# VHH binders against Ni-sirohydrochlorin a,c-diamide reductive cyclase complex, component CfbD (cfbD): the designs that were tried, part 23

Target 1, 370 residues: Ni-sirohydrochlorin a,c-diamide reductive cyclase complex, component CfbD (cfbD), of Methanosarcina acetivorans (q8tjz8)
Amino acid sequence: MTQKEISIIHPRPSSIVAALYTLRDLNVDVAILHGPPGCSFKHARLLEEDGIHVVTTGLDENGFVFGGHDRLVEVINKSIELFNPKILGVVGTCASMIIGEEMHDAVLEANPDIPVIEVEVHAGYHNNTRGVLFALESALDAGIIDRKEFERQEYLLIKATEVEKRFGAASKEYLAPSRGDLKYKVAKRLIELLKEGKKGLVIMNAKKETGYMFADITLAVSEVAAALGKKENLVNMANIDPELGLPRVRQHAQYIMRDFIAHGVEIHEIIGGMDEYPIAGEKVSELIKEKYSDYDFAVITGVPHAIPMENLQHMELISITNGPRQVLPLKEMGHEHVLVEIDLHPKTLGVSEIVESEFGATLREVAKEA
Key: E = the ipSAE of ESMFold2; O = the ipSAE of OpenDDE; V2 = 0.75 times the mean of E and O plus 0.25 times the DockQ between their complexes.

## First folded at step 8 (VHH; framework vhh_brivekimig_d4)

Design m3 (from f2 with S57R K106E Y109S Y111W M113F V115Y; at its last look DockQ between E and O 0.01; V2 from the best seeds 0.00; counts 0 for: pae O 8.4 > 2, placed apart)
Fold by OpenDDE, look of step 8:
Structure m3 (fold): chain B 370 residues (1-370), chain A 126 residues (1-126)
Amino acid sequence: as target 1 above (370 residues)
Amino acid sequence: EVQLVESGGGVVQPGGSLRLSCAASGFTFSSYGMSWVRQAPGKGPEWVSSISGSGGRTLYADSVKGRFTISRDNSKNTLYLQMNSLRPEDTALYYCAKGSGYSYGEPRSDWGFDYSSQGTLVTVSS
């Protein structure tokens, strides 16, 4: 059934930004935005904190009329000189598209002695996955990734899109943002469940670097359970397989696992890579059926709406997301408690350690009074 | 070290012609756009023209458009400016610059625009 493409009227991440993040995941040292200086400004700044230099050709009205070729050549050369990158990314914009020059010509003219990932992209795509795909295709062509990984990524993108269309921000024409339920109240409820001796699943299904903060929730729940003498009532699951994903993605998983170990938190079930959030729910469902069917509640962090409800219906669900527009869909799915970690994404860019969450902090505080 | 040496300046009558040359060394000449900039007495620097590394694209200030022609010979690491129909207002010290990063007649100094310190003097007088 060709799901009628819903006309979504709320803003969504652009393909340009998606391309930039993909380049980051590929450990590109420098990404050049071939466009006006303001294009993707906020994301560019955030990415720089995450170790990728993002520069712009700074195209202006003159560039729009006369072209941006020379400027791009200059910026390529300057970037090489300043940063000595091992891998260079060049990302198009709406401006470069309109100008109609081939970015490849500029790359050829600059003739860098390093691999260049060229991404001819603009923000006019309906699906931001195009930015990811174009970046990956270029990376494949450059020999940075192999065909197997490319196909894997492509598959995951398809699955991610399906999840978003069905249960996510792309599921309705308009989704109003919400802050979700009060963290204090939900923390109290969680503590009550633990005090009652209920069994719980703590499931982290996080998307890439967002895992650094969602992992704190896993820590906090474990800490509180331990304080109550109920540590054995919890099973921790996380999508932190360090062997899966692009280089940076694997690194995130590795660091998060390290920190779990450092805090004495055992992950009982690895449910996938940090890029497999769209399909990790399949593993979760299988595990619940096989091992954890008698559990009473679940704390789900990251992408809760990717977990199938078939095996969760009997559980009290506490879901934590970073997307305000995800609150309503989760509620509609039957998640009783839905929390939002506001600005989680910016807070986790550039980090290499678990970052304290608001809910984690709240939970810890409430537990002190309990 | 980047070296740019201009030549070809002189005194000409209005309506006359001059050809400026710039010898470049210390960098891969063909990989960079090049520009001409001029500074008249008592005035700030003014962007004149730019050319791409390959020479396939050229840009001109409105003040010189149709009169000046920028070109380059990458085999000789040399930049040229053919100036025709010269006017008194064209009187200036002309500089060769590495890079074509000009916007609205102003150099983009934030990207390390390098220009010669010497220049060649062009005087247009009756």
Scores: ipSAE 0.013, ipTM 0.326, lowest interface PAE 8.4, mean pLDDT 89
Fold by ESMFold2, look of step 8:
Structure m3 (fold): chain B 370 residues (1-370), chain A 126 residues (1-126)
Amino acid sequence: as target 1 above (370 residues)
Amino acid sequence: EVQLVESGGGVVQPGGSLRLSCAASGFTFSSYGMSWVRQAPGKGPEWVSSISGSGGRTLYADSVKGRFTISRDNSKNTLYLQMNSLRPEDTALYYCAKGSGYSYGEPRSDWGFDYSSQGTLVTVSS
């Protein structure tokens, strides 16, 4: 007797949005969208709310076509004056296949004294992988990343797609959203496990900036375990290697580790960089097999479905995701408890420090009652 | 009552070296992560380096990586910063800071570290 689940084809971000997020990871803080306004405006507004400055040339069909070059030169110069960016992005959208030559000529004429990444993307491409590759290839062409890093990013993108197709939101044609299990009930169960002297793994396998919220769960579990005299029963693992990833991704890992140090929380196993969430699970699985096979439960945050089940099946699993459509696939994989952090996006916009999660707050409050 | 007293600042030429110390009292030093933070004239605070309570993990801002080394001696309750290959851009007032520990709900200064000292001035000039 469950409520009727609403069935929606869940739209994916456009190639333009994916390209702009990739430019953000490269420390592009101002991007100029060059092309017809109808192809670019809705995407620009989404990213402006997510902390990147997006400017448009404002081209239209009424008579601005041959003025596009001069307009782009003007917008480049104004953007530098207004925002003083360290790296500038120029993204061509919805235009002729030759728009790249128009963009390049305008950039050469403006001759800015900062690096410029020129990306050609058409709004009609809705494949997020394609958008990421456009931005990375453009960064390679501009000399901002080398071939080795480009190939590493390409590999990770392929692995991320495989994970989502096999176990994630793309594993079924349609997946209904779910709010997951009740947070206070799972918090009570977790505290019970700690009081019983059970040994636990706390595994953060977070995607880039989402780690700012998922890391709070590591903090909360460690705090509660310490208050119960049980911190020795926990091993913390996290994919926060500060030497791996595009510049902003490395910065996220650095800040999260800084905050763990500030709160006295030890991370016993570094399982990869924050862009390595699609493959860090293999290291987790190897570590469990070699060192932690006698552990009783695991708290897994971020992208839990990227961790192989082979060495987890004997444990009671408490998994926290930010994807409501991920609940059913995780349950089908064998994750016993699945929680959803529904407010992740508003709370992680533009942050540079760990932010409180709903489950972390719940766990702390329930622990006071115990 | 937490007390942090920095020393070792001074004037040094570019390319030179300097070692800062921070004497800590009023808390169990080995139980807390520690950090160095600097503030250049006319600028906001900048995180420089952090070290875990045990000393087993160190972390550096990109601007100082490879040139600065953070360390601690828990038997002497003292934090150190060895600064090599100094540049004019390193000119700043340097503070040591104590981590807040396992308490998440307390007010915090910058990045979860508390400041409670006057700092020690480092000037790098030719």
Scores: ipSAE 0.472, ipTM 0.813, lowest interface PAE 2.8, mean pLDDT 83
ESMFold2 (binder alone), look of step 8: mean pLDDT 81; pTM 0.827

Design m4 (at its last look DockQ between E and O 0.34; V2 from the best seeds 0.00; counts 0 for: pae O 15.1 > 2)
Fold by OpenDDE, look of step 8:
Structure m4 (fold): chain B 370 residues (1-370), chain A 124 residues (1-124)
Amino acid sequence: as target 1 above (370 residues)
Amino acid sequence: EVQLVESGGGVVQPGGSLRLSCAASGFTFSSYGMSWVRQAPGKGPEWVSSISGKGGSTLYADSVKGRFTISRDNSKNTLYLQMNSLRPEDTALYYCAKGSGYSYGPRDYGFDYSSQGTLVTVSS
């Protein structure tokens, strides 16, 4: 039965943006968008704060007609001069696609003495993973990553797509955004569970930089538990293996781990890399089965819907996501409490330390009154 | 007042080993993660390693991974850094710090470190 591809009508991240983020993950210094000045503007600005210079060829109507080759050459040269990058990214857009010129020709003409990752991409792909793959393929060709890592990434992308199609934002034609449950109510409930002496799993399954804020929830839960004398009732899990992932991804894991350590929070189980959120649930399930089958509740942050429900069914679940459209799917999966950290992604771009979450803050405040 | 006193530094040949100690006082030692930070001449501070309050979690900079081992004895309020296979590039003043250490960026992660440090010189 050819699973009829659901026609999703809500907007999704573009492949262009996905490519840019991948370049960031590869520690590209400068990314050139070969397109109109407004293309991916918001994300470009955010990425600038994260240490990657994002520039544009600024193609206009004239460029659409007469080509963008010369402009791209110019911007390549200018970027090299201004930023002295070690690695340069050149990312196509819908405009460059329509123009039909080979970006590679411009790169050849500019002849930079540094590696260039060329990403021929546009926003017309149904799956934003294409942007990631194209960037990775180019990186592989440039010798920036090896085949093993490429294959690993490819596998993860496939798994991510599966998760999204099954339980995520791609699981329905339309998902209405929701703010989820009230944070203070859920905080009260969590405190009650702790006071009752219930055992809990605190599971962070975060996607890359989003972990900086989700980690705060881990901290907050630990702090509150400690205040109640129930710290031993908690087991912390996190997908923060610093040995896995592209360079920037590994760095995020390192920073988050460092901060956990600084706050005296022990991560009892490492469940994967910060790029392994699609498959980290497998490890979680195994661990629960082997060690934690008698636990009463779980606080799950990041990508809760990637964790199989088979071993979670007996637990009261508190899930925190950054996607408003993920609320309904999580509820349908059986997650009792679903919270949304609004604007989490923009707040975690460019950071190098744990960022306070709204739920974390709420939990701390409620605990003071308890 | 938080007090951290480092010891164990010295001169060693490349490939040699040293063990640094840090005596901590003025706070509940077991409640906080601890870190080692080093500063080479003419360079900024570099985070080296961190360990959780209970000692169950450890983290290392890539530059020292596999060569250095961080540990602690909470009964003695002491932090340790076993340094093996020392290299000239490891030459630095080593500081004990309360907290996670320095970010790779300009931001100080607000941990308290000693003003004295212990000097490690690796030279042939």
Scores: ipSAE 0.000, ipTM 0.242, lowest interface PAE 15.1, mean pLDDT 89
Fold by ESMFold2, look of step 8:
Structure m4 (fold): chain B 370 residues (1-370), chain A 124 residues (1-124)
Amino acid sequence: as target 1 above (370 residues)
Amino acid sequence: EVQLVESGGGVVQPGGSLRLSCAASGFTFSSYGMSWVRQAPGKGPEWVSSISGKGGSTLYADSVKGRFTISRDNSKNTLYLQMNSLRPEDTALYYCAKGSGYSYGPRDYGFDYSSQGTLVTVSS
């Protein structure tokens, strides 16, 4: 006759952070965190560097229970006065749906003249994909995105999860971090491949803003190849279609392509949008089969494990990831050289132009010495 | 010496059209990406559009997408901007700019736009 034990459910901070990143991708100007404090301080600061204002109602537990509605109305009104936002986000952290009605009632009372995306981070959800879905569902309900874009985003999220479970850090029960292969040795090998007249694919398959750093590797390889008189031996592929994705995702693609144009770097094949990294590999496979099956090596940046191996296994693969736990899975897939770009997210949030990578800098330095 | 000379500006009514030209000399035109940049009174420079050296890639700011078309004729060393459905907020000095080309380092992203520009005024 045992009653089911009742447990305390607390939303994880990563679901809150995922919702905030999704609101940024929707070009939300101000995001209000409503409820007791969470462990999101570092990410809130980083998001402000990316041009979104993150504010909080700042309630302790007693104030939250008895005054959360009025405080939220106050913060909404003050945020409008201070920032004059075009889109406002409200992210609630709660153990129950009662907070959701409180948030909605406060938004109705404040009655702002702008769209408001109200996101509840529900108890019992334990992974960051739920935070993304909550924000997207809220944006759909608010009319900020249409059904077609929501379904596309949902599909891409499913495919991203499948990639990580099959080939990524989630493919094993435990993966130790690694710093990868030595960058100077891989740079020397890449330069030697170019000097030998080998033909190479330079594939950027980047996730959203991470592309600002991975694009530097495309720049560096193209610069070195041009200096060696070998630019014709390279084909650049990149997932930077500026017409695909949520508004900020499209903006990232536009800025990265602008910078490629400024440096005279041609992208020969557009393989998808910057949110299509989980599926862009099918386009890559088709292109290699049709046009590039005789190529000798590939430099793959961003999410290399999302590129199918069936048309790559005869090539020497140089892969650059920002996931230190991704090194072993990539090596097991057959990637010959694996490099890691450390601290990528702090360096790419809030930028609007390509930023120097560690491998790009290493490659340029080694090329000058050669 | 790199020289960029804009022309084609003028006064037009809202909803009207205008075609800007940029004559380039002093460099191998087809090897460089080109851009249009505008500066409205009292505002900083705003990137408008870019085109790759061979013309295979074009980009537009969201504010002009669908209304403006960038193009180039590499045999004439000339960059163009066709502006349709003009609005008062398109009023600005328009500059063409040359990309830096192949160079070491991502910090060398700049476009050169040192020229007089051509004034576009959209008013009733």
Scores: ipSAE 0.085, ipTM 0.607, lowest interface PAE 6.5, mean pLDDT 82
ESMFold2 (binder alone), look of step 8: mean pLDDT 80; pTM 0.815

Design m5 (from f2, 15 letters changed; at its last look DockQ between E and O 0.39; V2 from the best seeds 0.00; counts 0 for: pae O 8.6 > 2)
Fold by OpenDDE, look of step 8:
Structure m5 (fold): chain B 370 residues (1-370), chain A 126 residues (1-126)
Amino acid sequence: as target 1 above (370 residues)
Amino acid sequence: EVQLVESGGGVVQPGGSLRLSCAASGFTFSSYGMSWVRQAPGKGPEWVSSISGSGGTTLYADSVKGRFTISRDNSKNTLYLQMNSLRPEDTALYYCAKGRTWTVEYSGSSYDFDYSSQGTLVTVSS
């Protein structure tokens, strides 16, 4: 049944932004937005904190009419001079698309002695995955990634899209944002479950850098369980395979794993890479069926809606997401407790260690009283 | 008081091997993960490897994967780093760390030196 493409009326990330984040994942040093100064401003600033220099050609009305070629050449040269990048990204915009000049011509003229990832993209695509694909294709052409990784990424994008359409923000025409359930109340419930001697799965299925904060929840649950003498009641799962993903993604996994180890938290099950959040649920389901079918509850962080409910139906579910629009879908899926870490994504950009979560902090505080 | 004492450093030729040791005291060693970090001359600190309290989980930086092996003996409160196929770029002061490890930032690395260690110097030179 060809699922009728729902006309989504709430805003979604643009392909331009998707391209920029992909460049970040590829450890691009400088990304040049060939467009007006305001294009992707918020995301550009966030990415600056994450170690990628984002600059703009600053196209104005004159540029729209007379072209942006010379300006792009100039900005390429200036970027090289200022930042001495190892890899340079050039990302198109709606403006550059309208102008119709080939960005490649400017790159050729500038003739940088470093690899350049050129991404001809605009914000007019219905699917933001186009930005990712275009960036990856260009990276492949530049020899920055190999065909195997490209195909892997492409597959994951498809799966991610499927998850979002079925259970995520793309599952309805409109999803109202929600802050979810009260963190204090859910913390109390979790502690009660532990006190009762219930067995729990702590599952982190995080998307890339968001894992730095979601990992704190894993830590907090472990800490509280330990304090209650119930540490053995928990099994930790996380999608932090350090061997999978683009360079930055692998790095996130490494750092998070490092921190888990440092805090004495054992990850019993690795369920995938930090870019495999769309498919990590398959592994989780398999594991539950094989090893953990008698567990009573699950704390799921990151992308809970990507985990199939088939083997979760008998468990009390505590889900933590960073997307306010995910609350309703998760509730509808049968997740009893749904929490939202507000502004999680901005808080995890540019970090290299686990960041305290609001729920983690709350859980720790509630545990002190118990 | 937490004490960490590194040993085993020295001068070795490229392709050679060294085994570092870290003697730990002042805390329940088996209850904590341990890490090796290093700092090369003129460079910021770099995380090298970590091992869980039980020793069941190990992690390595990409730069040392396949060449270095982290291990521990909880009965002796000792952390080890077997370094094989050493390269000039491995030249650094090596530190043992408890708990919080070095963080590598884009602009550098930082380490919470809650516990001071002298480190052990590894020099790889022809």
Scores: ipSAE 0.013, ipTM 0.331, lowest interface PAE 8.6, mean pLDDT 88
Fold by ESMFold2, look of step 8:
Structure m5 (fold): chain B 370 residues (1-370), chain A 126 residues (1-126)
Amino acid sequence: as target 1 above (370 residues)
Amino acid sequence: EVQLVESGGGVVQPGGSLRLSCAASGFTFSSYGMSWVRQAPGKGPEWVSSISGSGGTTLYADSVKGRFTISRDNSKNTLYLQMNSLRPEDTALYYCAKGRTWTVEYSGSSYDFDYSSQGTLVTVSS
């Protein structure tokens, strides 16, 4: 009896979109969408805000049959002329009969003096991990990452898939979106816990650039605890190891840690890199068992459903996610309070510093009233 | 009154070394993170390095990692930057900066330091 795949019917990102964000993580300078002019338009605009030039060959069906190769060569050469990139990405977005062979031949004909990551993927894949895997395989073949990093990324992708199938957005056929609990009520509860002298863990388990906003919650909790004379009752944990991950992921960790230092916030336990959110919970569990088993509550931001519950079972949990569909699964796992930072991903693209969160702002305002 | 007074700048050849100091007064030094920031002529400020109040956490810009070492002596209220393997592009006016006072008020970006010094000039040239 093989493990049955759940058929997911709520909207999900395509493999093409997943490939584009992987190219961003690799610090690709120019990404060429080989296919129709409107493909992935909204995500292309967002990625350009993050400093990646996204261009298209703009082909219709006839263009693929009669001139797709030549158009791609032209766009490659023009992109080099216009942007002088250090790394090019090419993502196939057309029908399977032509994509791939024509794309690689065009890259060979253009013969750029820079590495090219070629990703042959279609929007029709049921699940988006193929786009990530193809981008990473191509990056390995181009020498941009070594085999150790490729195997690490492949492992993390498998673990992320397991987490989402068991506890996340892929855990049910359909998950309705939710606004979560009311932020001002949860802020009042958190302040009550601090005033009562309760000991708390503040655990940031963020996915890549989303950490720019989730880190503000770590700032806000630390600031409020300090104002109440309770800073020493908190332990901050965060997955911001600046030496782990693809180049852009390491950059995010570095900037967020720089900002924690500037704000006078200590991170007592580094629990992994910003790509290690699927497994950083294992480190959290070990730390709690060994050092923090007597703590009363936890504020968990980012990907709270990736943290094992066995060492958290006796704590009051305040969990903040950016996935509205994650609210019900978190509640079913036993998270008492679940908050949502909606629109987090668009607001964190292109930033290089911590940005204020809605819960952080709410917590600061409630603290003034208390 | 908060004061930050830096010293140790000068002229050095490429590949050379220099040690900057920043003497702090008017606040509880050990309670604040400290940073070094530099500004080359005609350019905006560039963050160089930061150290937590306890000294337990240090962080470096990629451009200086492996060559510069930030440290502090909380008993002397002094911040240091050891600069090795200096390059011409390290030429700049170097400032020390005090991290933010603890507050519930949101103050904006991380470049919003409470106080910075006037700077000490480092020139790397043949």
Scores: ipSAE 0.093, ipTM 0.614, lowest interface PAE 5.9, mean pLDDT 83
ESMFold2 (binder alone), look of step 8: mean pLDDT 78; pTM 0.796

